VH-VL binders against o82653r152to333. Designs and how they scored, part 8

Target 1, 182 residues: o82653r152to333
Amino acid sequence: KSLNVGIIGPPNAGKSSLTNFMVGTKVAAASRKTNTTTHEVLGVLTKGDTQVCFFDTPGLMLKKSGYGYKDIKARVQNAWTSVDLFDVLIVMFDVHRHLMSPDSRVVRLIKYMGEEENPKQKRVLCMNKVDLVEKKKDLLKVAEEFQDLPAYERYFMISGLKGSGVKDLSQYLMDQAVKKPW
Below, E stands for the ipSAE of ESMFold2; O stands for the ipSAE of OpenDDE; V2 stands for 0.75 times the mean of E and O plus 0.25 times the DockQ between their complexes.

## First folded at step 6 (VH-VL; framework fv_tafolecimab)

Design m44
Fold by ESMFold2-Fast, scan of step 6:
Order: C-alpha cells, then sequence, then structure tokens
Structure m44 (fold): chain C 182 residues (1-182), chain A 123 residues (1-123), chain B 106 residues (1-106)
C-alpha cells in the first residue's frame, strides 16, 4: 500500500521538521516533477507493507500584488495543479505566528484550500508549533476561526519539533493508506 | 477477465426502494486499487453518476441523490449493492455498475462497465 | 456541480472523414477528463482518460487533447463502427458527464 501526501504552507510552517520527526531522518534527495513544478521528497514513513510518501509543495511566495503579478499567478496555478496529484493534502501553518502577527496570504491559502470538497483527495489543516503557544485556549480560538471550511476532514494541533500531536497525524495517514485503492 | 453483472427487479412501484446488486467476476472487489460505482441513464438521456464505494465500506454519493442513496459492499460474495429510496417515474433508467480506477494523475475513469439493467418505476 | 457542455449535439459525417468533438467545463478540471463511446443498447466504453491517454485496446485513430476548461476528442478517420454517441466525464470533483455528441452517418 502507498499514500502520497503533499504538504503545503508558507516557508516558516515547519514542514521539514514535521517530516523528520515522523520518519526519523531525512530521505536522500529525490524529486517529483509535474509540468513545470518539481516537488522534493521530504521523507518516507514505512510500517509493514504500508508506505506514506511526503512531498513538499511550492509555497505561496507572494510579496505584493503589483510587481510580477502575472508570474506570481502562474506559479500559484502550477502549484495548485500539482496539489491534485496527492491522496492527502496537509495544509500547514505556524499557529504561534498566526496569533502574534497574522499573514493575510496564509489565511487566504487556508480558506482557498478549505472552501470546496474534493472527494478524490483528503485535506487536513495542521496548526504547527503549538509548543510555542502558552495558552491552549488560544489554539481553540484559531481552530474556531477555520472550523466552517468544509474541505478539511480533520484539524490537527501539532509540534513537529517536539512531537506533540504527531502520532495522531501519523495514525490518520496510515489509516488513509490502508483504505486507499493501492 | 474482469466482468460486472447487474441484477435485481426490473419493475419498482412509486415510493418504494429500488434495490440492485452488482456481481464482480474475474477480479477481486478487495484488491485495493478500485472504487465500485453505480451510474444510470434515463431512456434517451445522458449519464448520471449515483455513487461509489471502496471495499472497506467508505462511500461517496452524488449530492443531488445522497438523501436517498445507500451503497454497500459484500467482499465475501464479491458484490456491491445500490438502494435508492422513495422512487418516482424520474428514476426510470438503465442502471450500470462500473469499476472506478485511480491513476497517479488523480483521474478516476470508469474502465469496466456492466451491461446495464433497465429499471422501470411504474404502478 | 461542474457542468460539462459538449458540442455539437450531432455531427453528421461519412466514413473516412475526421471527427472533432468539443467538451467545455464550467470551471477548471485540470486534466481529469475522460471520453466514452456508447452504441445503442450497450454500456459506455472508456476511450481516453487524463485528457489524452488512450485506454487499453483503443485504436490509434482516437486521440484526446486539452486541459483546464477546453477539451477535444479527435477521430482521425471514421470507421463504420465509430458512429455512436460520445460522452466526456470529469473526475476533478464528484463525477459529472457531458450531454453527449452523436456522431451519425450522412
Amino acid sequence: as target 1 above (182 residues)
Amino acid sequence: QLQLQESGPGLVKPSETLSLTCTVSGGSISSGSYYWSWIRQPPGKGLEWIGSIYYSGSTYYNPSLKSRVTISVDTSKNQFSLKLSSVTAADTAVYYCARETWYRSGDYPFDYWGQGTLVTVSS
Amino acid sequence: EIVLTQSPATLSLSPGERATLSCRASQSVSSYLAWYQQKPGQAPRLLIYDASNRATGIPARFSGSGSGTDFTLTISSLEPEDFAVYYCQQSYSYPTFGGGTKVEIK
């Protein structure tokens, strides 16, 4: 059995740290190319006959809407086209940063990916770096902000660095791999 | 070679439940590479997808029909079944079972089809 | 619901001619589009998947092209057995089919 998992989020979301924690060590560099978009293999989690392959997806690198708008839009479209190739999409962001200084581009990404269900792809929202947040109540406030987005099947509160919540995410992914037609 | 065969009553009364079974031969429902689907075609009209099931029991249904549709799977008999409740004359159609295959690209075409069975809703 | 619009509704041609069938989606379906052939009294037969890949056993005269919202099925030289109804289908969201194009003999 195998499961292809795309991880999308801003550069500061901690995608590599999460993947390293789940698989132990980084896999040797490998790439998957779709059209003009190349995805780096972040790691492979293997348990018995089941494999979960993690791919980094291009983040949104939007600095401004004016200069380079045409090129930025093209890059985003290429990234979104590639996202459809994954069995599971993890939309990940730094919840501590969100609480201190929200980034409108990140909020738009979360909402864009969460607005419409895709029956061929499972999507989950991962609030990373919960270890940096002092009050659990603040995490629930953020979850409430995004709770009405129908495309997210699950919401995970995790620390990719410390491992908190990561086992629940790993179990969810393994369950998806078992149920997947492979 | 893989073959799919629909079976069930060809006549259903209005307000009753339409019940059909698809028998799969030459391949296993539980092989893991496929979803198993129901698609219908009213006389002289086009095709409408009803719903699909994975051998684990996971289903997804056409949103316009989901309140009336139940699809189930019996891996021991290599069969899956459709129940459509509260039928009306608008449900008169040829009903097909089909295999839905997943390709890496994410496309899910229906690559094998049963011959179809006509179900008429009439008193 | 993603709506697929096929045109023309009917295409009248002679054997040996080239047939070009159009399918347009109400929103982008990427490349997740398939084409089927249906003859009277028969189940649909998969011809093309992922916009441009021929299914197993499908003759080379059938080809598909397009991406996003605009797709084309081409039959390079019609054989007598090719006169049938053709449907496009998207799998980007919940599956939907086009209304069909009937390819009939002149």
Scores: ipSAE 0.000, ipTM 0.480, lowest interface PAE 16.4, mean pLDDT 80

Design m45
Fold by ESMFold2-Fast, scan of step 6:
Structure m45 (fold): chain C 182 residues (1-182), chain A 123 residues (1-123), chain B 106 residues (1-106)
Amino acid sequence: as target 1 above (182 residues)
Amino acid sequence: QLQLQESGPGLVKPSETLSLTCTVSGGSISSGSYYWSWIRQPPGKGLEWIGSIYYSGSTYYNPSLKSRVTISVDTSKNQFSLKLSSVTAADTAVYYCARETWYREGDYPFDYWGQGTLVTVSS
Amino acid sequence: EIVLTQSPATLSLSPGERATLSCRASQSVSSYLAWYQQKPGQAPRLLIYDASNRATGIPARFSGSGSGTDFTLTISSLEPEDFAVYYCQQRSNYLTFGGGTKVEIK
């Protein structure tokens, strides 16, 4: 059994740290990817005869000469082109950053991915770096902000660096591998 | 205008901890989506990335230095700092602090640099 | 670890000549490659990012090309201020720099 998981989000969302924690290796460098021709394997989680393969999806990039929903839509469409490669798509962002200084481009990415449904692919929203958030009530406010997006099956509150919530995400992914095909 | 300036002792004894601070002026460390980085250059040699920090305290380090390096940030002073433990003569280098951008200008590696500070490891 | 190999180590040319500098990666870095210029006693200066994009304020005589493992920095006509050391850097994973190419006057 295998499960292919794509991770999409801004370069500083902590994609490498999360995958390294799930694989049980060292905490790694932050993502440094832009739009490219291939998806890089970030790591493989193995348990028994089941494996979960994590792939990096190009992050959100804004150029000096323009940004807008159209640019974000183009980048999201690149992820959609790979939909048959990924069984699960993780949309991830830094929730501490969102609470302190929200980035409208990240919010637009989350909403666009959340509105675009695909019956053959599961999508989850991961609020990373919860260890940096002092008030749990603030995490609930962020979840409520995105609660009406129909494409997200689950919402995870995690710390890729500390491991908080990571085992729940890992268990979800292993369960998806067992339940497929869809 | 954004400026970065390194400061700290120019001489460190072998086995001690090298400690440097980068002061940011003309902009806020907590503003925008920037990582703040340390890079070093031994005399007559090339550049080596040490590590980077986000204003929240999230860090990532060069694996070859990870066991000895700690980078921290003090947003109230608009500074970030490097500690490198158990130094040897191989750690003698000019140390630079630098900013990298992620969103506004795309994937720019290092767009602003400090002037550099020479740290010599000697008894 | 991705290793970047720059060649030649030293390039001796006269003002007005074309300089071509090579940077080869031990494995693919896609287009995540930057070029820096460094003069003695100064911090590096960003020239090119994402393999071929000029940074703000960089003269048109500087151009970058390549993808994957083979990259080139070209200076179409050397000015006196261009004699310096040039470094490539990849950011596809942990950040690494090449060993540098020194462009020196004949």
Scores: ipSAE 0.000, ipTM 0.454, lowest interface PAE 16.4, mean pLDDT 77

Design m5
Fold by ESMFold2-Fast, scan of step 6:
Structure m5 (fold): chain C 182 residues (1-182), chain A 123 residues (1-123), chain B 106 residues (1-106)
Amino acid sequence: as target 1 above (182 residues)
Amino acid sequence: QLQLQESGPGLVKPSETLSLTCTVSGGSISSGSYYWSWIRQPPGKGLEWIGSIYYSGRTYYNPSLKSRVTISVDTSKNQFSLKLSSVTAADTAVYYCARETWSRSGDYPFDYWGQGTLVTVSS
Amino acid sequence: EIVLTQSPATLSLSPGERATLSCRASQSVSSYLAWYQQKPGQAPRLLIYDASNRATGIPARFSGSGSGTDFTLTISSLEPEDFAVYYCQQRSNYPTFGGGTKVEIK
């Protein structure tokens, strides 16, 4: 059984720390090219006959100047025309930074990715770096900010660096792999 | 069209709490596209951001004012409010409410402002 | 906090002249910079956002440029209604405003 997982978010979201914690070891950077997009392999998690392959999605990264909904939509559509269609998309952001100083580009990305369901892909929102947040009630307020977005099946509060919440995310991904016919 | 209007006492005594309300008309405060903000301007000086709120109740505040500031929303009245405690003469300013939008650009510009209300802190 | 320094503090010009206003940030704010116009007794009005995008209804004579730490607001040919105070504002962190540039009649 196998599951292809794309991770999208700003460079400071902690994607490498998360994948390293899930896999248990860091991996060398590697690129996989499809017809229109190059995807960097972040890691592979194996358990029994099941493997979960994590990919960075460079074609969906935020511009430094910022984007409107239509700019992000075009990039998302281009990435999904790839022959390496992801089974699960993880949208990840730094929740500590969001609480201190919200970045409108990150908020726009979360809302754009969350506004429309895709029947061929599961989406989850990962609030990373919860270990840096002093008051856990602030995490609930952030979750409430994004709770009505219909495309996100699950919301995860995690620390990729410390491992908090990562087991639940890993179990969710393994469960998705088991549901696929292989 | 969208209109913001500040209201509240124009005089506050030192050590008391300054309380202002912003009424939003021509648009809903319960919109995921916007934060709602308070900004002040002491006479003859520049602008200082106080804080912002999302309709869910999520707030973020100017660190220099955070210990004294509370911003709240009342979605049923389409209003949001500012409380600033332990005021001094330094808090004398014109207070503006403003809308902060993220749907149009890569930042949070203040695209609509109330007319402003002068609050004087004096005994 | 990020400090924004505007220069000059006062710019004295005649109608029809070009105005160039500067805003410098103490650290990089990327393109997260807006410009506002304020007339006496009025609330500020948004002119430019994301460094160079003109807000709805703002005349073409207003333009913004720059990125990182150095930003410019240009008014290509001053109209009588353009004599006002102009503020820059960043949103790379908690919002902060510059001290303002007063554009006044010579």
Scores: ipSAE 0.006, ipTM 0.513, lowest interface PAE 12.4, mean pLDDT 80

Design m51
Fold by ESMFold2-Fast, scan of step 6:
Structure m51 (fold): chain C 182 residues (1-182), chain A 123 residues (1-123), chain B 106 residues (1-106)
Amino acid sequence: as target 1 above (182 residues)
Amino acid sequence: QLQLQESGPGLVKPSETLSLTCTVSGGSISSGSYYWSWIRQPPGKGLEWIGSIYRSGDTYYNPSLKSRVTISVDTSKNQFSLKLSSVTAADTAVYYCARETWYREGDYPFDYWGQGTLVTVSS
Amino acid sequence: EIVLTQSPATLSLSPGERATLSCRASQSVSSYLAWYQQKPGQAPRLLIYDASNRATGIPARFSGSGSGTDFTLTISSLEPEDFAVYYCQQRDNYPTFGGGTKVEIK
């Protein structure tokens, strides 16, 4: 049994810290090719004969900007195509940064990925770096901000660095692997 | 934590090739959704983008310079390099390396810059 | 090529005054516009991206506004360290920079 999980978000969202905390085995330098787009393997979580493989997704340009850069346009197209190849997509952002200084592009990414359900892919929104947020009520305000997005099956509040909330996310992913046909 | 540092000869003769290397520390060229870029500034003048490279080796060049520019990446050394051929006095400038973000909707800022290195083209 | 025109070329002001810098694009760049500060002998420093978002560590006195072809950088109250050259840059196409505005002491 295997589950392919894509993680999308800013580079400083803490993807590496999260995967490092979760994984029992890290794959040596490797990539998954989807058409002309390559995905770096961030880590592999193994329990029994079940594997959860984490991949870094390429960046997305939601306004379809970048005219004059033919290759960038092709990669944006391929990136959107490639996210549909993951069994689960984790949209991750730094919630502490969001509370201090919201990034309109991150908000737009969250909303764009959350607008439309994909029957073949589960999506979750992951609010990372909760250890940096003093008031827990602020986390609830952020969750409330995005609560009406139909494509997110779950909302996770985690600290990839400290491990809080990570067990729930890990269990969710393992459950998805088990539910996968045979 | 992320730092970029330019290196290479500060003096190049006319008609020769200008060669510079940018060394990245505190971060990795082989990961993430970033372009790595070269930008120059002639003394007393404004900024001009030269070109950018993605970790895959895919390059994008300023059309005004495209026939003379080659940018390459060496992920094992965490470096990327610029070659500008057939230089003239007009290529005298401070050369900067910088990181550019393409994953962000509506925006590609140069968010980290090297300190710059002056390259003088003269005999 | 998208041309960015910055005005004025030079802005002479005293500390404590408000500075307003303009950047006009030859065609729409949506919100794909950044502002940089450059001091003599230093690399440019990112101030504003996506027209109005302050970069990390940039003081609240700096603000950006605009969309399409007409953009403004505002410094609400000039500090001594703010006297510098400011560049706008678009990323709707291949990156291009404006000619710069020098903010100098009166």
Scores: ipSAE 0.000, ipTM 0.472, lowest interface PAE 11.4, mean pLDDT 80

Design m52 (at its last look DockQ between E and O 0.49; V2 from the best seeds 0.00; counts 0 for: pae E 7.0 > 2)
Fold by OpenDDE, look of step 9:
Structure m52 (fold): chain C 182 residues (1-182), chain A 123 residues (1-123), chain B 106 residues (1-106)
Amino acid sequence: as target 1 above (182 residues)
Amino acid sequence: QLQLQESGPGLVKPSETLSLTCTVSGGSISSGRYYWSWIRQPPGKGLEWIGSIYYSGNTYYNPSLKSRVTISVDTSKNQFSLKLSSVTAADTAVYYCARETWSRSGDYPFDYWGQGTLVTVSS
Amino acid sequence: EIVLTQSPATLSLSPGERATLSCRASQSVSSYLAWYQQKPGQAPRLLIYDASNRATGIPARFSGSGSGTDFTLTISSLEPEDFAVYYCQQRDNYPTFGGGTKVEIK
């Protein structure tokens, strides 16, 4: 079984930390070419007969010079990174930063990606860096803020750095894997 | 038509807590499209965003005021409130409540405002 | 914090004249820049959003332009009711306002 997972989020979302934690071994820089875009492989998680491949999505990431909410669709259409290429899309953000100093661009990204369901793709929202949040109640508030977004099948509260909640995410991904050639 | 109205005491003593309520009519606070905000303006000065709240209760605060600010929402009353603790003369201002829209169908800044209410901090 | 600097602080003009107001951001705010008009004793009124879009009911004489760090509000021909204070506001991050430009009658 195999699964292709795209991870999108701002630079501070902790994508690398999460993938490093899940994979255990850093995969050498590998690229996969699609019809329109070259995707960087962040890592591969293998358990038994199941392989989960993680890919970066630079075209959808918030850059410092960043594109706003309205530009996201345009970027996708202009052959940056097609989210449709992935079986599962993980939208990640720093929940601690969101609580301390919210970034409107991040909120817009989350809402955009969660507003419309894709029948060919499952999307999950990952609130990362929960280890930095002192009050658990605050995490719940954030989760509630985005609970009305229909495209997200599940919400994960995780610490890519510390590993909290990552097991559940990993298991979820493994469960989404389908029989296909590696 | 959506209307916002601020209410609360116009006079607060130093070190006390300023408390205001915004009543929303003509629309529901319980919408995923909107954030409900407080903005203030000292006499003769510019505008300062205090904070915002989502109907679920998640809040965003101005970092400069975060330690003193509490915003809450009461969906049953279609209201949201502001508390500002340990006030000083510097907190004397007209306080506005406003709506901010964050949605795919429409992304707007503060498009609806209350009339504002003057709060004076004086002994 | 994103600081918005408006210039000039005061603009003295006559009815019928063109007004050009500037707003500069300390860092890029993309196109998430709004303009408000405020008259004495009133709440601010949204004029322009996303740098160049007129809000509902706003006359065509108001226009906005710019992206990134430099933005301009233009009033093509000032009407008597246009004499007011104008504020720019960014929402790329948590909202901040400029210091305002007062458009006064010459």
Scores: ipSAE 0.038, ipTM 0.691, lowest interface PAE 5.0, mean pLDDT 88
Fold by ESMFold2, look of step 9:
Structure m52 (fold): chain C 182 residues (1-182), chain A 123 residues (1-123), chain B 106 residues (1-106)
Amino acid sequence: as target 1 above (182 residues)
Amino acid sequence: QLQLQESGPGLVKPSETLSLTCTVSGGSISSGRYYWSWIRQPPGKGLEWIGSIYYSGNTYYNPSLKSRVTISVDTSKNQFSLKLSSVTAADTAVYYCARETWSRSGDYPFDYWGQGTLVTVSS
Amino acid sequence: EIVLTQSPATLSLSPGERATLSCRASQSVSSYLAWYQQKPGQAPRLLIYDASNRATGIPARFSGSGSGTDFTLTISSLEPEDFAVYYCQQRDNYPTFGGGTKVEIK
């Protein structure tokens, strides 16, 4: 049983920290080639006969200099087609940074991925770095801002560094691998 | 028919706090698609965005002003407000409230504006 | 910050003439650019959004074009009511406005 999971988000959202916490051994730097991009395997979570493979997708928002993509809505279709090949897509952002210094491009990414359901892909929204947020009720404000986005099946509040909430995410992903096809 | 109307004092002393309220009628501030914004225009000058708020309370501020600005929302009164602290003569402007959206279904720029209110900063 | 530079600062034209207004961004704003008209004593009026889409109630003589860094507002045949100041505004990140182009009667 296997599940391919893409993780997308702005630079420094904490994608590597999350995967390091979830997995014990990184697969030897293997790549999955697509028609437009090559995706690096971030890690593999294995329990029994079930395997969850995590992929980084750094080409789907702001790349390198912050000016990589010209139009998230209209002119990223080829790169976005590549993300549709994952069974589950984790859309991840730094909730502490969002509360302190929000970026409208991150908001557009979250809403772009959450407004239209994809029948072949499950999507979840992951609010990372909750350990840095002083007032936990502020997390509810952010969740409410994004709550009317029907493509997201689940919302997770996690700390990839400290592991808070990560067990729930890991369990969800294992359940999806077992229940597939869906 | 959506209408926005600014209200508040037209004269503010230097170093004090400018306070304005925008009353929304003909529509709900709690609509999930819209952000509510403050924009100002010094006399004879161009336009400057001050900040925006979503009805949940999340705020977005112009980096040049954010140390002095607070935008808040009161959904029960269908209003949102601006406080700008430590004002100087440079803050004299016509202040507008406006509506916008940041969603994938459309990045509507400021499609509805209040009529504007002049605030003068003078001793 | 994304700076928008409008040119020319002033267009002196007669009714019936074609007006061409330029807006240049300091970095790409994709198609997230709007145009507004402002008459003295009034709030700005949205003309064009997403670079080329006419807002509700805007006459066909107004058209917008461009993408990336270079954008144009065209008024194909000026009417007396079109003499005003025009602003461009980008929304790639937080909004910024251009300095304006005044279209005045010759």
Scores: ipSAE 0.082, ipTM 0.662, lowest interface PAE 7.0, mean pLDDT 81
Fold by ESMFold2-Fast, scan of step 6:
Structure m52 (fold): chain C 182 residues (1-182), chain A 123 residues (1-123), chain B 106 residues (1-106)
Amino acid sequence: as target 1 above (182 residues)
Amino acid sequence: QLQLQESGPGLVKPSETLSLTCTVSGGSISSGRYYWSWIRQPPGKGLEWIGSIYYSGNTYYNPSLKSRVTISVDTSKNQFSLKLSSVTAADTAVYYCARETWSRSGDYPFDYWGQGTLVTVSS
Amino acid sequence: EIVLTQSPATLSLSPGERATLSCRASQSVSSYLAWYQQKPGQAPRLLIYDASNRATGIPARFSGSGSGTDFTLTISSLEPEDFAVYYCQQRDNYPTFGGGTKVEIK
C-alpha cells in the first residue's frame, strides 16, 4: 500500500511543519523530474504495510511575477498526464494570514485547483495555522467561501505546529492508500 | 436578467459615514461563485476599486481605504452595502456596485454593473 | 499596488480607422487583464477578459492581446458608437485600473 501526496501552497503555508509533525523526522532531500518541473521529497510516513510519501511543489507559481501564475496551468496539466501524478494533492494556505492580509493570488490558486474534479487524483484544502485565529467564527466564513468547489472532497482546519486537526488529515491519507483503485 | 441598483443618500457631510446599498434582482447573491464589489469614480477621473465581499461575509478591501471601509451582505434581502467612514471632499464620486465572476482561465472580471449613484461630500 | 499606465491619454481618429490602445503594468499580471468601455453618463461595460477573451455580445472588431506587462486593445474599424473612454484593469492581485484612453472623433 503506497500513496504519493503532493503539497502545494505559498512558502508561508507551513508545509515543512505539517510534514514533520506527521512523519516525526524530516528525511534527506531527494528530487525527481516530471516533464518541466522537479518535485522534492518532504518526508515519508509508514504505518504497518502502508507508506505515504510527501512531495513539495516548487514555489515559483506563487511569485509576484506573472511567470509564476501563467506556468501554473502548464504544471497542473503536466502532472495530470504524467506517470508521476500524485494520488492526493493537498492545497494548503495560512488562514490567519488570509484573514489579516488576504492575497488574491492564493485565492486564485485555491479556486483553480478546486474548479474541476479529476478521477485520478483526490484533492483536499488545508486551512493551516488555525491556532493563530482568535475568532473561530471567521474560520467558517473562509470555509464557506471555498466549500462549493467540486474538486475538494475534504476541508481540513489544522495547526501543523500544534498538531490540531493533523490526526484527521493523517487518517484520511491512510484511508486513501487502502482505497486506491481509483 | 440580472440587475444591480445602488441606493443611499447623495449628500454626506465631511467627517460623517457614507452609506450605500446595492440591491440585486434577477439572481441570488448566495448562489454561484461570485464576489460583490464596490468601485468609485470621482467626477472626470478614473476608476478605483473599493472592496469586494463573498456571501459568507469574507471581505477584500483596497489597502488604501481599508481603515475606513466596511462591506456587508444581507442574503435574506439580496443586498450588499458599503460604509465609508470619516469622509472628505476627496470621497466625492459616482459609486458603482458590480459583480465579479470567476472564469475558467482564472480571471475575475466585473461582468455586471449598477448604473452608479453620485455621492457629494459637502457641508 | 500594481500600477497600470495607459497610452495615449487621448486618441483622435475617424470612423473606419483602426484604433490601438496600450496598457503597461508595473509588474507582471500574467494574462489577468480586462478592458472596459465607458460612455458619458454610463457604467463601464466589460469588453475583454483574460487579455484576449471577448465578453458575451462584444463585436468581433474588438480584440485584446498581450501578456506579462504589455497589453493592447485593438478596434479593427471604428464605428460611431466606439468613441468612448477605455480602461484596462488587472486582477493578478487586488484590482487596479489604468487612467483611461479617450478615443475621440478627429
Scores: ipSAE 0.570, ipTM 0.806, lowest interface PAE 2.0, mean pLDDT 84
ESMFold2 (binder alone), look of step 9: mean pLDDT 91; pTM 0.939

Design m53
Fold by ESMFold2-Fast, scan of step 6:
Structure m53 (fold): chain C 182 residues (1-182), chain A 123 residues (1-123), chain B 106 residues (1-106)
Amino acid sequence: as target 1 above (182 residues)
Amino acid sequence: QLQLQESGPGLVKPSETLSLTCTVSGGSISSGSYYWSWIRQPPGKGLEWIGSIYYSGYTYYNPSLKSRVTISVDTSKNQFSLKLSSVTAADTAVYYCARETWYREGDYPFDYWGQGTLVTVSS
Amino acid sequence: EIVLTQSPATLSLSPGERATLSCRASQSVSSYLAWYQQKPGQAPRLLIYDASNRATGIPARFSGSGSGTDFTLTISSLEPEDFAVYYCQQRSNYPTFGGGTKVEIK
């Protein structure tokens, strides 16, 4: 069984640290080119005959100001032009950064990705770098901020660097691979 | 057009709690793009930021005022409110509500302000 | 707390002259600095954000420059409506404002 997982978010969201923690080992750099789209392989988690493949999203660049849903939509569509769809999309952001200095472009990305369900792709929102947040109650308030977005099946609070919450995310992904109708 | 309007008592007795409300019109307070802030200005003096709130209820406060200040939000009324406890004459000021925009590489300014409301602390 | 020091405290100038206002931060604020204009009885008005970007509706005679700890607001040719108090404000940490510079007619 196999599960293809895309990770989308700003460059500093901690995608590589999370992937390295989940797989536990360094992986050789690799990329897959489909037509004009290239996806970087971040890592592969293997357990028995089941594998979870993590891919970075190409082409997402956050810019200064003046970006609305139309601009975000175009960027996301350009990144996801491949016919090889991800089974799960992880939308990841730095929750400590969000609490200290929120980026409205990141907030718009979270809302855009969360507003409409896709029956062929499961989406989860990952609040990363929780190890940097002193008051746990602040994490719950951030989760409440995004709780009404119907496309996110789960919300994860994780530290990719320290490993907090990573077991729950890994178990969720393995469960998705098992439930996959193939 | 976005408008912010302060309301509340203009006179507060020493040791009591100052309570103000800001009503937002022409835009949604339930926007992830903005924080909503209170800023004050004592007569003839400069500006002092009091605190800010996100529509989720997350707040951050000026450390010098943190023990006395509470900011809350009511998204159903498109309002946010300030409570400042144990007031003294030093809290006499024009109180402004304002919108704070947050961008990693962009603007962090207070780009829309209410007209301000004078609160006098006196017996 | 980041302290912002504005200088001079008062500028006495005539219409048509160039005004140069300084704001110095006690530690680096990168480019996270804004400038406001305040007239008597009015709320502050945003002029410049992110050190050098003009806010919507602000005339081209207003310009901002600087990064780190040293910032400048320039009014290239003063108009009568420009005589006001100007404040700088940082958002690299908890928001703080400078003490203000009063630009008054000579």
Scores: ipSAE 0.000, ipTM 0.484, lowest interface PAE 14.2, mean pLDDT 79

